# Ledger of designs, part 28: miniprotein binders against p40896

Target 1, 331 residues: p40896
Amino acid sequence: MLMPKSVALLRIRYTLEAALARGFTTVRDCGGAEGFLKAEIRQGSLNGPRLITCGHAISQTGGHGDLRSGALPASAFDSCSCHFGQVGVVADGVPECYKAAREEFRRGADFIKIMGGGGVASPTDKISNKQFCDDEIKALVDVANSYHTYVTAHAYTAEAIQNCIKLGVKGIEHGNLLDERTAELMAELGCYLTPTLVTYKVMGSDQFSAFLGPENSRKNTEVLYKGIDAMKIAQKKKVKICFGSDLLGPLYGYQTQEFRIRGKVQTTQEILLSATVTPAEMNGLGDKLGQIKPGFIADLLMMKSNPLDDITILDEPESNILFVMKEGRIY
Short names: E, the ipSAE of ESMFold2; O, the ipSAE of OpenDDE; V2, 0.75 times the mean of E and O plus 0.25 times the DockQ between their complexes.

## First folded at step 17 (miniprotein)

Design V2 (at its last look DockQ between E and O 0.01; V2 from the best seeds 0.00; counts 0 for: oily stretch 45-63 1.62, pae E 17.2 > 1.5, pTM O .799 < .8, other shape alone 2.705 > 2.5, SAP 74.244 > 70, placed apart)
Fold by OpenDDE base, look of step 17:
Structure V2 (fold): chain B 331 residues (1-331), chain A 101 residues (1-101)
Amino acid sequence: as target 1 above (331 residues)
Amino acid sequence: GSTVMVYVELPEPVTDLEEIKELLRKLAEELAKKLKEKGLEAKEVAVVVIRDGVIKIVKSVTLEKPTNDAEEIYKEAKELLEKLYDGRPVKYIFVAVSDLE
């Protein structure tokens, strides 16, 4: 959260290489990764997964993307896209939303991420807060549509989720407090849910207890408890589900634990689909990624055993993956 | 784990079919040795042809009987190679046996 951009850039090579080594040949970043990284990976300057990026998450003042302490003046954070140490940018009102989204696309974004509700890690909002007015969300969706792509939203509550998806948002990140009606609506509208259960588990662990302050820790506990139930509901209602982890900084190494956690509520096949076919479709790559068949990109994992028999083998990639192939190259 | 794999990365791409066959023979011998050591047998030979980072062909042949014999493995692999090879440079040759369908 508070890592300077310069420090993040120094660590990016390791982060990318490690993700690829864990078997992720494509990764979607929902806040912070700059578009130029994609070119560097294609050119071979960086070794890593194919990146799908949104640039900065777009947030209202005091929203989940505004990580300023309440004690800081307004001048401490401008609405420009050049924010050091932050995942998000602030945009208030329709014109600023237009500008913010267009700026992310100018910088090479593939989609738009918005903060549609309160979050765990933000200091000045509540989980129960609905963020952005309807006209602001619509503005962001309209811009994304003009670029023939989608908006995804951070949202926990049923209210925040419904508000977003009714306005044309096509993805929900987290969704830990969704109810059955919300899940039904998501399925009906073809909205994609990306649960990120591992981040709450890890942040709530004793090892990382200092990572969150007391208030954030309370929020984390709340959403962790409900996350499994939300997954069950979403699965039952046949919501399109993508694989996600949403780990921050030093926690990236735990990304594969999401496989183990999801094993409690999804079949191994459902989990694998969520990490291959479904996210490919969400990102307009359903005809190129996620399957081993003619015409598809040669992204392959060679494994020691069948993950359908035991999904937890993917949580130990060092021991269970023989090689990772991306675009026909073995790494 | 039930997967056994052998592979070679060639320092320079190879186009000569006879050279590729010879490399394949050596890999089959190595694979057979590993299979015997682990008490495993091959049941299927599968070939995936990749060109310019894209999958072009996926072909498999079920063996008449499971085997860990190098010559039998090579025979089937060779036949697929002869049928599918298009003369383009080969950088990687790998042979794997797995219980994956």
Scores: ipSAE 0.403, ipTM 0.721, lowest interface PAE 0.7, mean pLDDT 88
Fold by ESMFold2, look of step 17:
Structure V2 (fold): chain B 331 residues (1-331), chain A 101 residues (1-101)
Amino acid sequence: as target 1 above (331 residues)
Amino acid sequence: GSTVMVYVELPEPVTDLEEIKELLRKLAEELAKKLKEKGLEAKEVAVVVIRDGVIKIVKSVTLEKPTNDAEEIYKEAKELLEKLYDGRPVKYIFVAVSDLE
């Protein structure tokens, strides 16, 4: 890197402070945020949202598990717009999967993130490749269960999603090519879907056309379009839907545009629940977070107007948030 | 089909256009260095400006000839910035090149 390591660390601070200012009082990070950041936030030496972290995403050799942290934004614009363009931690075979998952928990992870497949089509027109064998996925799930938590997986295609959830994976990130049968199975198994449509919309916009080639722009648009359809299917089949954005580095501020995209498919109440109650339940925090009730943690937004009347005000936080309260402190 | 990009994050938001232009020059120099090290030239130049984590302007231009010269990149990036500068504070400045050969 041409920038000092100290500058990279300062970007973590900015990213966390900005997310809090945009109203995100709790953030689940699916790659790169280490557990020591949670302690710094708790002690007040770092202003930021409450963090729920997986440490490193886990992938097999040749997979997309090498995650670039939101705190290190420099390389996000030099290649494909995919969030998971580089392997974070590589584990091949059952013993390495046990060790990798346990190491992440040792480092303070709250859950395990894996690459479940469903990447970009190859030059030979292959739609997706599986990354892990069944025994490897089961090993990762077994470790997570022993820590009383869960595995979530990056997956786009119906085949990849079904493979993961049948083996005990609790969550699916993205899921853009979900079909009706797969959504039925997710609902039956109590699985969570976290669509992340804003990353594809932002990278496909005129504002970012210079950052994608024509082929990547076409693929990105297809993924966005099919992701919107997948969300409609998931809602019809009553899949539990969480709010997510999958943005890297300086694009992290676009995270609120996900509210506007969701408005095309979900009611305002469904969107708000997806950003509050449902993810709190997924992470075992449903008795503490996600609602405004006595005894719950005082995480509050004071809004200029009611998002139930117009969800797009959440996409304009500078204009519409009067203050952010986290654990009773105003920021 | 690929893109090469450099950026700077400002410790404090900046509104002064001349200060932003000087930062843009340094970014263009770094970008040109990266292109020369890779033996590449670019026909597309873009500027991205972000405030408080929200992208405020993006513009690009297609050049008549490919370049990896810092002054040519800076000239185009500066013109793009001037077209879109609105006086609002800036936190991030990016310069990107694409259409590489």
Scores: ipSAE 0.000, ipTM 0.117, lowest interface PAE 17.2, mean pLDDT 77
ESMFold2 (binder alone), look of step 17: mean pLDDT 83; pTM 0.823

Design V3 (at its last look DockQ between E and O 0.01; V2 from the best seeds 0.00; counts 0 for: pae E 19.1 > 1.5, SAP 71.106 > 70, placed apart)
Fold by OpenDDE base, look of step 17:
Structure V3 (fold): chain B 331 residues (1-331), chain A 101 residues (1-101)
Amino acid sequence: as target 1 above (331 residues)
Amino acid sequence: GSTVLVYVELPEPVTDLEEIKELLRKLAEELAKKLKEKGLEAKEVAVIVIEDGTIKIVKSVTLEKPTNDAEEIYKEAKELLEKLYDGRPVKYIIVMVSDLE
């Protein structure tokens, strides 16, 4: 769904404060959050989690990041950098991929997000589509490497995932249709999987049935059904797993439900690691975040009970979190 | 498991050890009261020292026996404080107990 940038900006303060209040002291944004927000949070102009951002997700024409209706002319999409109200930018070919990635870094991105396959919410692609040619993905990876960071890709199918990770992509977002061979390869290559099961659960609910059109609803149902199985496979093959939610707009409030959903396939400890140590390592912060020991940043949750006994307490932060500490400050 | 927590945010940072001890005593009393109300006992006292947003020290002491007595809690907390405090300004004093191991 498209939200005007102006409207998004008006909601940013609330969104950030709410995320912090729910206990998230660091958040990685995989499309849309601008780099300047990090400075505002550091300066105290905004209260929120530490942000790790990619800026715009980079997509091919007609890819998952291209949310234009098929009826719109090519001219409806202005320059690769200025997609008003969109999560993504469009880049076709190696030179445009270079430019797109460099532009995101110029604007303060910490990593690059790409659309490596089709998606649920995009109107003109199929989930089964592999997106970008090999040379385009390689170009994006090369640029990210030059900045000593990584590329993560939106990808559902085994084919799309394998294609990305063989070309040096270090993260896979979603991965709902991965198979055992793909999971093995991910583990071998040290690729990080970030499942986002809650977004499909919420979008598929009666309350938000109007959020997706009929075709997108069908896609959503498909990936939701397979998501739990994908998690089981990934866990079995010891893929590095990060915590994610990928909720849009008014759905942000449901982000903690991912804890409950993952309880079906992961141990409580595995879930907690996915929300602390593992994502810290993925983002080059393994020596600073995710543990309570000397030398680490003082990001702490004080809770009424031990989440190891019941992970679902994290789905009710209002009742179960006594305070949130970020960098030694209680909020 | 259950956790009981009391804390005070000081309007101005404090460096005087005796003042900090007095505040700690009051917090221990409050904590003991809450423990008794909930039917809980402290098993461990832990101290986390934070400086400029970074964890510097993590130290814990297991109590000889579980207790909800304010003086016993204060005694253990005070001893840790005396051992670890280096004169840095204190903005927060947090005392917590848990039945978690």
Scores: ipSAE 0.467, ipTM 0.745, lowest interface PAE 0.7, mean pLDDT 88
Fold by ESMFold2, look of step 17:
Structure V3 (fold): chain B 331 residues (1-331), chain A 101 residues (1-101)
Amino acid sequence: as target 1 above (331 residues)
Amino acid sequence: GSTVLVYVELPEPVTDLEEIKELLRKLAEELAKKLKEKGLEAKEVAVIVIEDGTIKIVKSVTLEKPTNDAEEIYKEAKELLEKLYDGRPVKYIIVMVSDLE
C-alpha cells in the first residue's frame, strides 16, 4: 500500500488511541508494529496501549506470511501477523532464520512470530501444509532463547501445533483444529493458546462473504465453529488461553466482539483472566500487570456495571467504560 | 490472483459525500498505480465504508473487461458508494480490487 509517511503515522496513532479507549491498556502485536512505537508511547508523545511487539512475522518462501501471490482468504484477512502496508520477512534455511530473528530483535522486538502452518480459509492453500523444517524452527527458538524471550506461531492443525511446541515454541496463534492429545501436550509443556474467533465472524459477514465465494464461505463458517470447539477442548485440558482478535487495520474496532463470542464458550471469569492474568504471565509481566494488587501497575477500567454478570458489556465499551487508566493516568 | 486494496482513515468522521468521493478518487489512483507496477488488471471492484469500527457498506461489481485505469476504477467505486451510502458518518474508506489477471 502506497501512502504518505505522515498519513501512515497518523493512522497508527489513531488506531492505538482507539484501542486504548476500548480498554486495551496493553496490546501484543503479532506483525506490523515496530519497536520504535514503544518509545513514543513511553515518553508520552503518542497515546496508546503498552506495546509488546514482534516487528515482522517470519515466513518461508511461499508461506502464509509471504504476501506475494497470496489468495485473499489466505493472505489479506486470515493473517494474524501482517499489518497492511508492510510485507512479512521471508527466511529460508537456518542461517537466514538466525539473521531474520536477530534483525527483528535489533529493531526492538520483544518476541518472534513465525508461520508454523498453512492457511485455513483459502482455496489455494492446504491446511495440512507444514511450512518450516524442524531445524529452521529450532534456529528461531534458539535466537529467541538467547534474548530471553519466546517464539509464537501461527498454526491451525494439531500436527503443525505439535511440531512447533515440541521444538520449543511457547505460543500458538489460532489453533482452530486443536485436538485433545495436542491440548494435553500444550498443557504439559506450559504453552499458550491465543484463539482469534472474531476474524472468522467478520469474514463470514454479509460484507465479506462475496470475496470468499460459496465454498470458502462454508469453510470459513466451519472453521469458526471448529475454533469454538477447539477452545472448549483447550479449556477442558487446562491449556493457558489468551485473548486475541487477529483483526487488521481499519477492522481493529471489531476486536471487542471477541468477548461476546467467547461468552458462548467460557465463563466470564475465564474470559477476564484470558485478557488480563494469562497474557501478562505469557509475557513475563505477571508480577506487574493483569491484576489489581498493591505494587502492580495502575492499569484499570471503571465500568458502569459488572462484567462478571454480563461479559457483553465489554463489547460495548463506548456505553460501559467510564474511564481507562494506564499507569495511573486517565485517558 | 492477488487482491489489492488501499484505504484511508479520516481524522474525524465525515458526512460530506463530495469529500468522500474525492478521497475515493485518490484511492483509485493509488490502486491503479499498484496494478500497473505489477502488470495486472482487475475485474472486480469493491468499496468498504466503516463507521466507528462497524462495517457499513461492502459491495462489489464485476467489470465486463479487466482494468487498471484509475478513472474506470473510480467510476465503478463511486457508483457503488452512491447507491449504498445512507448519510451516516464515515471514518474509513477502503477500495479493493480482485479477480486479477
Scores: ipSAE 0.000, ipTM 0.144, lowest interface PAE 19.1, mean pLDDT 78
ESMFold2 (binder alone), look of step 17: mean pLDDT 83; pTM 0.825

Design V4 (at its last look DockQ between E and O 0.01; V2 from the best seeds 0.00; counts 0 for: pae E 15.9 > 1.5, pTM O .733 < .8, placed apart)
Fold by ESMFold2, look of step 17:
Structure V4 (fold): chain B 331 residues (1-331), chain A 101 residues (1-101)
Amino acid sequence: as target 1 above (331 residues)
Amino acid sequence: GSEVMVYVTLPEPVTDLEEIKELLRKLAEELAKKLKEKGLEAKEVAVVVIEDGRIKIVKSVTLEKPTNDAEEIYKEAKELLEKLYDGEPVKYILVAVSDLE
């Protein structure tokens, strides 16, 4: 939409191939990766990680995923990669939410992604916004349940998170401003949190701080400060934590820096579990992926040294990965 | 591989292609300096241009040989810009290189 389709597809292909080379044998995409890419990778026409996809993220009018003219400037550099290269899907009201979710499943989605709150880089909403009415979220959850899968939501604030998870949303992307009560509720309900701290570190760096407009720069600074504290709270309250980077477009190469950032909050074992066992469980693949066991799919990394001794070797994959195996094939 | 990027935010939108090209040259020179300081060369060049946050051009090219030469980076970035620029105002220009060795 915002760029030629052909350029967007070439960039996605490069990004996926590079992610595999960095050691990511399975990637969950929260927007932009269409279902045909999953089939092409499965068939071997493209080299890349196994894809778990939502198709397009679903947003209300004026919400975080609404990239139409009034939403475009800041959303191009949003820390949520679901909008890079394509306009998100807008749905208002229960019937449109039913149709939008069903359309994503028709096109091959494995789960539904919604914008449950405002974003850092979106010019049309505030990070404090709760998005969608309760009946709309319930409709999206009902559709996902009928397909025996889940809804995950972009949400930063305690209020947005609590509203989503009490209505049946199973995953929260980002969650930088959650509080202790919210973490307790997430753990009680068995919800998954996918923090994405590297995005804010990169966007706050000297190289990239001008990507954001003044208001979005303030939003980004706030979420940087709070994000590490939120992860500490979530870890302490035993929230199920998945690994994510949620880097947009040209920044995708920084995804491994998330390993290093998480070293400030999690043990090396917890980090490895968050990148393997926990996300496999979230996606119903816990009996096939995420562990080295007989009968599991042969997705393996051969490392120069032990990441349990030094997690930062995963942030230096070119120097430390000897080979990447996906489904028994070395890449 | 890793990526290196440089950018400029303009105080007022610009539609003069020659002015945009001159800015691109300065960015390529800065990028080449960063590569040389790190002892690296790159095989991919990409360009992004934006008006007030709206992305207008995102494109990349893979080079036949790696480079850290400012003129080669500029030449490739300029060719990308010229092929896709549609005359709309520009307020933000980014040049990135990747596939580093």
Scores: ipSAE 0.000, ipTM 0.147, lowest interface PAE 15.9, mean pLDDT 77
Fold by OpenDDE base, look of step 17:
Structure V4 (fold): chain B 331 residues (1-331), chain A 101 residues (1-101)
Amino acid sequence: as target 1 above (331 residues)
Amino acid sequence: GSEVMVYVTLPEPVTDLEEIKELLRKLAEELAKKLKEKGLEAKEVAVVVIEDGRIKIVKSVTLEKPTNDAEEIYKEAKELLEKLYDGEPVKYILVAVSDLE
């Protein structure tokens, strides 16, 4: 709700170029990026990372993707102003879930994102809320399967995570409140966890203290505190982990700080795998991306020093990256 | 360790091995120069060949002794190239050294 679509479109070029310059040759967007951007990048009209997109995150009424205040009428969501620039769409019931997922695929989505639990930034839900009924999640999963792709879910709590993954969801975004049993189940089912610790750190900082209201700030603090522990548990249980940042708007520039934060719980090698091999595999690109190997796409970073010695060098790409190569082209 | 890489983009794809070797020599010389300027020596030499946005060849060799000598770097890189080159057109040649001391 914070940025009109028109303004977002004006800034998208810079955002994409900046991400590429920071060394990200492929980026998965879990809500908001339109499918046409992929074509523009392939054609060279935009310089940026290769995009993997879901379109809009699909949410229930009053879910994490529904950013309407409780005071707004139901009809407010149907207004152009409320949908404009929204990360999510609302779908209630199996037929609407079918339609919503199919619409995202029609518009060029590579996968489906759902809100499986409550969030920090949403005004009308609690973190502890489990979102969607089983039949709704199953419907979304079934559609994604018919397109030979996956569903990933926003979920914090063990309950929400377990509910999603038992129904065929293959990715969990965040997962800050997972427990050992949940992590075991994730590993067993081959579910991917994408922690996004940097977003909580940045939003909780003094510099951006006004970004969240008091209630959201409380939620943010809660999930931030648990995030490191969740990472330790996930790592211990051999959950497949992807690199993520989930920074919104002006915060996007801090995406590389995730490397530094993860250094507290992961080895440098594990972090690098989470940013290369693992996400490539998750997205069906394990034979093309994520490795410097014959037959793979030539996505390469040339750096002044070896990140295996110090992962924090990736948090200062301007100083440490000599060039970024994407598909054999140097940018 | 630190990695230093030099690269050349060819105006057109090259298939002639001798021409590629000559380009490799030039790259080795440039790399050696950079190493000397920084007071560094290479411990490993890697050759990466890229064609049409795809990696064709990736090979590295550990040097017997760290070096910043262009001829030594070239020698090792050349041997890798001669062994691995399959005759396909080359548009990009990358020479990298790692584990600088």
Scores: ipSAE 0.275, ipTM 0.659, lowest interface PAE 1.0, mean pLDDT 85
ESMFold2 (binder alone), look of step 17: mean pLDDT 81; pTM 0.811

Design V5 (at its last look DockQ between E and O 0.46; V2 from the best seeds 0.00; counts 0 for: pae E 2.3 > 1.5, pTM O .764 < .8, other shape alone 3.797 > 2.5, SAP 72.289 > 70)
Fold by ESMFold2, look of step 19:
Structure V5 (fold): chain B 331 residues (1-331), chain A 108 residues (1-108)
Amino acid sequence: as target 1 above (331 residues)
Amino acid sequence: SKWVNGITGDVMVYVELPEPVTDLEEIKELLRKLAEELAKKLKEKGLEAKEVAVVVIEDGRIKIVKSVTLEKPTNDAEEIYKEAKELLEKLYDGRPVKYIFVAVSDLE
């Protein structure tokens, strides 16, 4: 269901302000965040995290980002809060891929997001699918390289991941079904993995499982059970791991539960690095963000207690964060 | 406990200045008040600290981040102030200050 643009914009504002209040001073959006939101935050007219954006996710016809058939579960997972069709763009063939990627950079994107494999919430694909031909992925990577940035890809399976990273894709979103050989290859190539297990935990819970259709529920269950094992493999093989969630709208408040989930398989230090140093490095900001050092941007959390002793206090931000500072201003 | 890739404290205090300040003597008086508050917190917990740190922020950036490890643990306000003052004097470059933090760690 569509909503008036004015209502959608108010909900975006609330979502961004709430994310900042939960301690996220920088957020990378992998589809749907418009460049004007980034500008409004930079100008100070909107309180929210610093945004790193890709514009629209780029998909093949019938791929994960092609939501033209409009299922309710698909609408709930889109990063665009205004309209279903604004989340993704369809590009088939090398010339269309060149143009789609260039258009996103023209609109202010900091990186390119592609659908390199099938998804949970999309109406027409299987999780086991690889998406795009090699020449299409190479075209998208070529464009990102010419803008001195990167491509990150949605991919679950070892086959889809290996195909993407061998063609120069720098990041993998989700990666729930990776295997040891794939993790070894990711580490060798310096690739980044951003697990997003909180979404699958929430959508598989009794409270929300009816939100998915029966086929999407099966897809979700498969990726949930394998995701923890995949993260253990990635950690063991020293893959660079970033912190992420794949939540939007009413579910966005669950994003801090990712800290708690990761506490089951990572040390507190590893989790903190994944939310600070590693993503700053991935995005070319390692000399400005992610550390408390002279000359760095003053993005700081003052906590009631030390998260190195108990990472779960980050999943309880309302009672454990005393203040959030972004660029030297307390919010 | 030390923060990863930074300085953190087990107990800390701070002040936000309504307007940025460039007067070193005013900054030192603020450090004294922070040290007194910090010492009070340590005494209430029955603790002493072996590490003292100062963080200074202005213009959206961290300007000073430095710590020192003491030979003996302390919870005395004057000793904490002395160490924080020495860190600040060594590193202060005369630019405006908006926030000052004083933290202690390595508690026993």
Scores: ipSAE 0.427, ipTM 0.760, lowest interface PAE 2.3, mean pLDDT 80
Fold by OpenDDE base, look of step 19:
Structure V5 (fold): chain B 331 residues (1-331), chain A 108 residues (1-108)
Amino acid sequence: as target 1 above (331 residues)
Amino acid sequence: SKWVNGITGDVMVYVELPEPVTDLEEIKELLRKLAEELAKKLKEKGLEAKEVAVVVIEDGRIKIVKSVTLEKPTNDAEEIYKEAKELLEKLYDGRPVKYIFVAVSDLE
């Protein structure tokens, strides 16, 4: 969403502080967060979780990261100074993909996010769309590899997922329409799946009925019920699973509901691993984060009750968290 | 060990102190009370502890995670306290303590 930079910055502060208060000591942003935020958090000018960022998600024209109205010419958006906080940038062709990825790294990205398929919240694409050509994805992967990091892709369909991971993409965001064969391949290749079930649930609720237009609401409904099945399949096939929420704007407050939703599919241990060990490993921090062992960063939650007994405790952080410790500091 | 990123087993007890405490003897007394509470909970659940652990944090990093396997599984408060106390005495460096918690692992 386009908003004034000043407003965005104010909201960022609130969002980060709130996320930390909910118990998230590290957060990966898959589109929109600028690299400078990491420095501000480290310096203490901003309180929030440790950030792992990709900058802008890279998308083709008309792709999931292209939120421009199809009714308007591309030139209609050139003069808009309100580009701050955009989730995505558009890159078409190998040279533009090189440039886009390099620009994100120049600005402090830790990894690359691409739109490998159609999405829910974008107005002009279908969920069934495979996005980017093979050479474009390969280009993005090659750049990320040169920086010794990974590419993750937004992808729903088995086709889009397989296309991405066969080309070296190491993460799949969402994956709601994956099948058993796709899950097997993901496991074989060591690809990480990050389901984001809560976003669909919330966007589909009556409270936020106006959040999505009619077409996007239809798409949302399509993937909502498939996401649980996808997780079951992925788990069955031993896919590495990360915790995710993918909430936008006013929906950020529902982050912890993902724990409740996942409780229907995963054991508490599996959920906790997905929110600690697995994502740490994915981001090359497996020796520093995600475990309570010597040498690791002291990120801890002190809780009134044991989430192993009831995972839904994590969905009520205000009443159940005594304190959040990040890098030995209590917040 | 049935640790899940610092969470142990099925039973945990804790106390939040109104003011931070540095006196080892006071901490030990609080620990004794927690061990008694833990033992009671273990008995209620029909469980026995096999392992006691201590976590020490320094300069934003986990310095020590030390566990002791008990000679025999137990739900006895004194046995739990004994092991916890010994670890405490060995590892405590006099820093202010705001929270004390006792948890056990490898319950059966």
Scores: ipSAE 0.468, ipTM 0.761, lowest interface PAE 0.7, mean pLDDT 87
ESMFold2, look of step 17: ipSAE 0.369; ipTM 0.714
ESMFold2 (binder alone), look of step 17: mean pLDDT 76; pTM 0.757
OpenDDE base, look of step 17: ipSAE 0.336; ipTM 0.679
ESMFold2 (binder alone), look of step 19: mean pLDDT 76; pTM 0.759

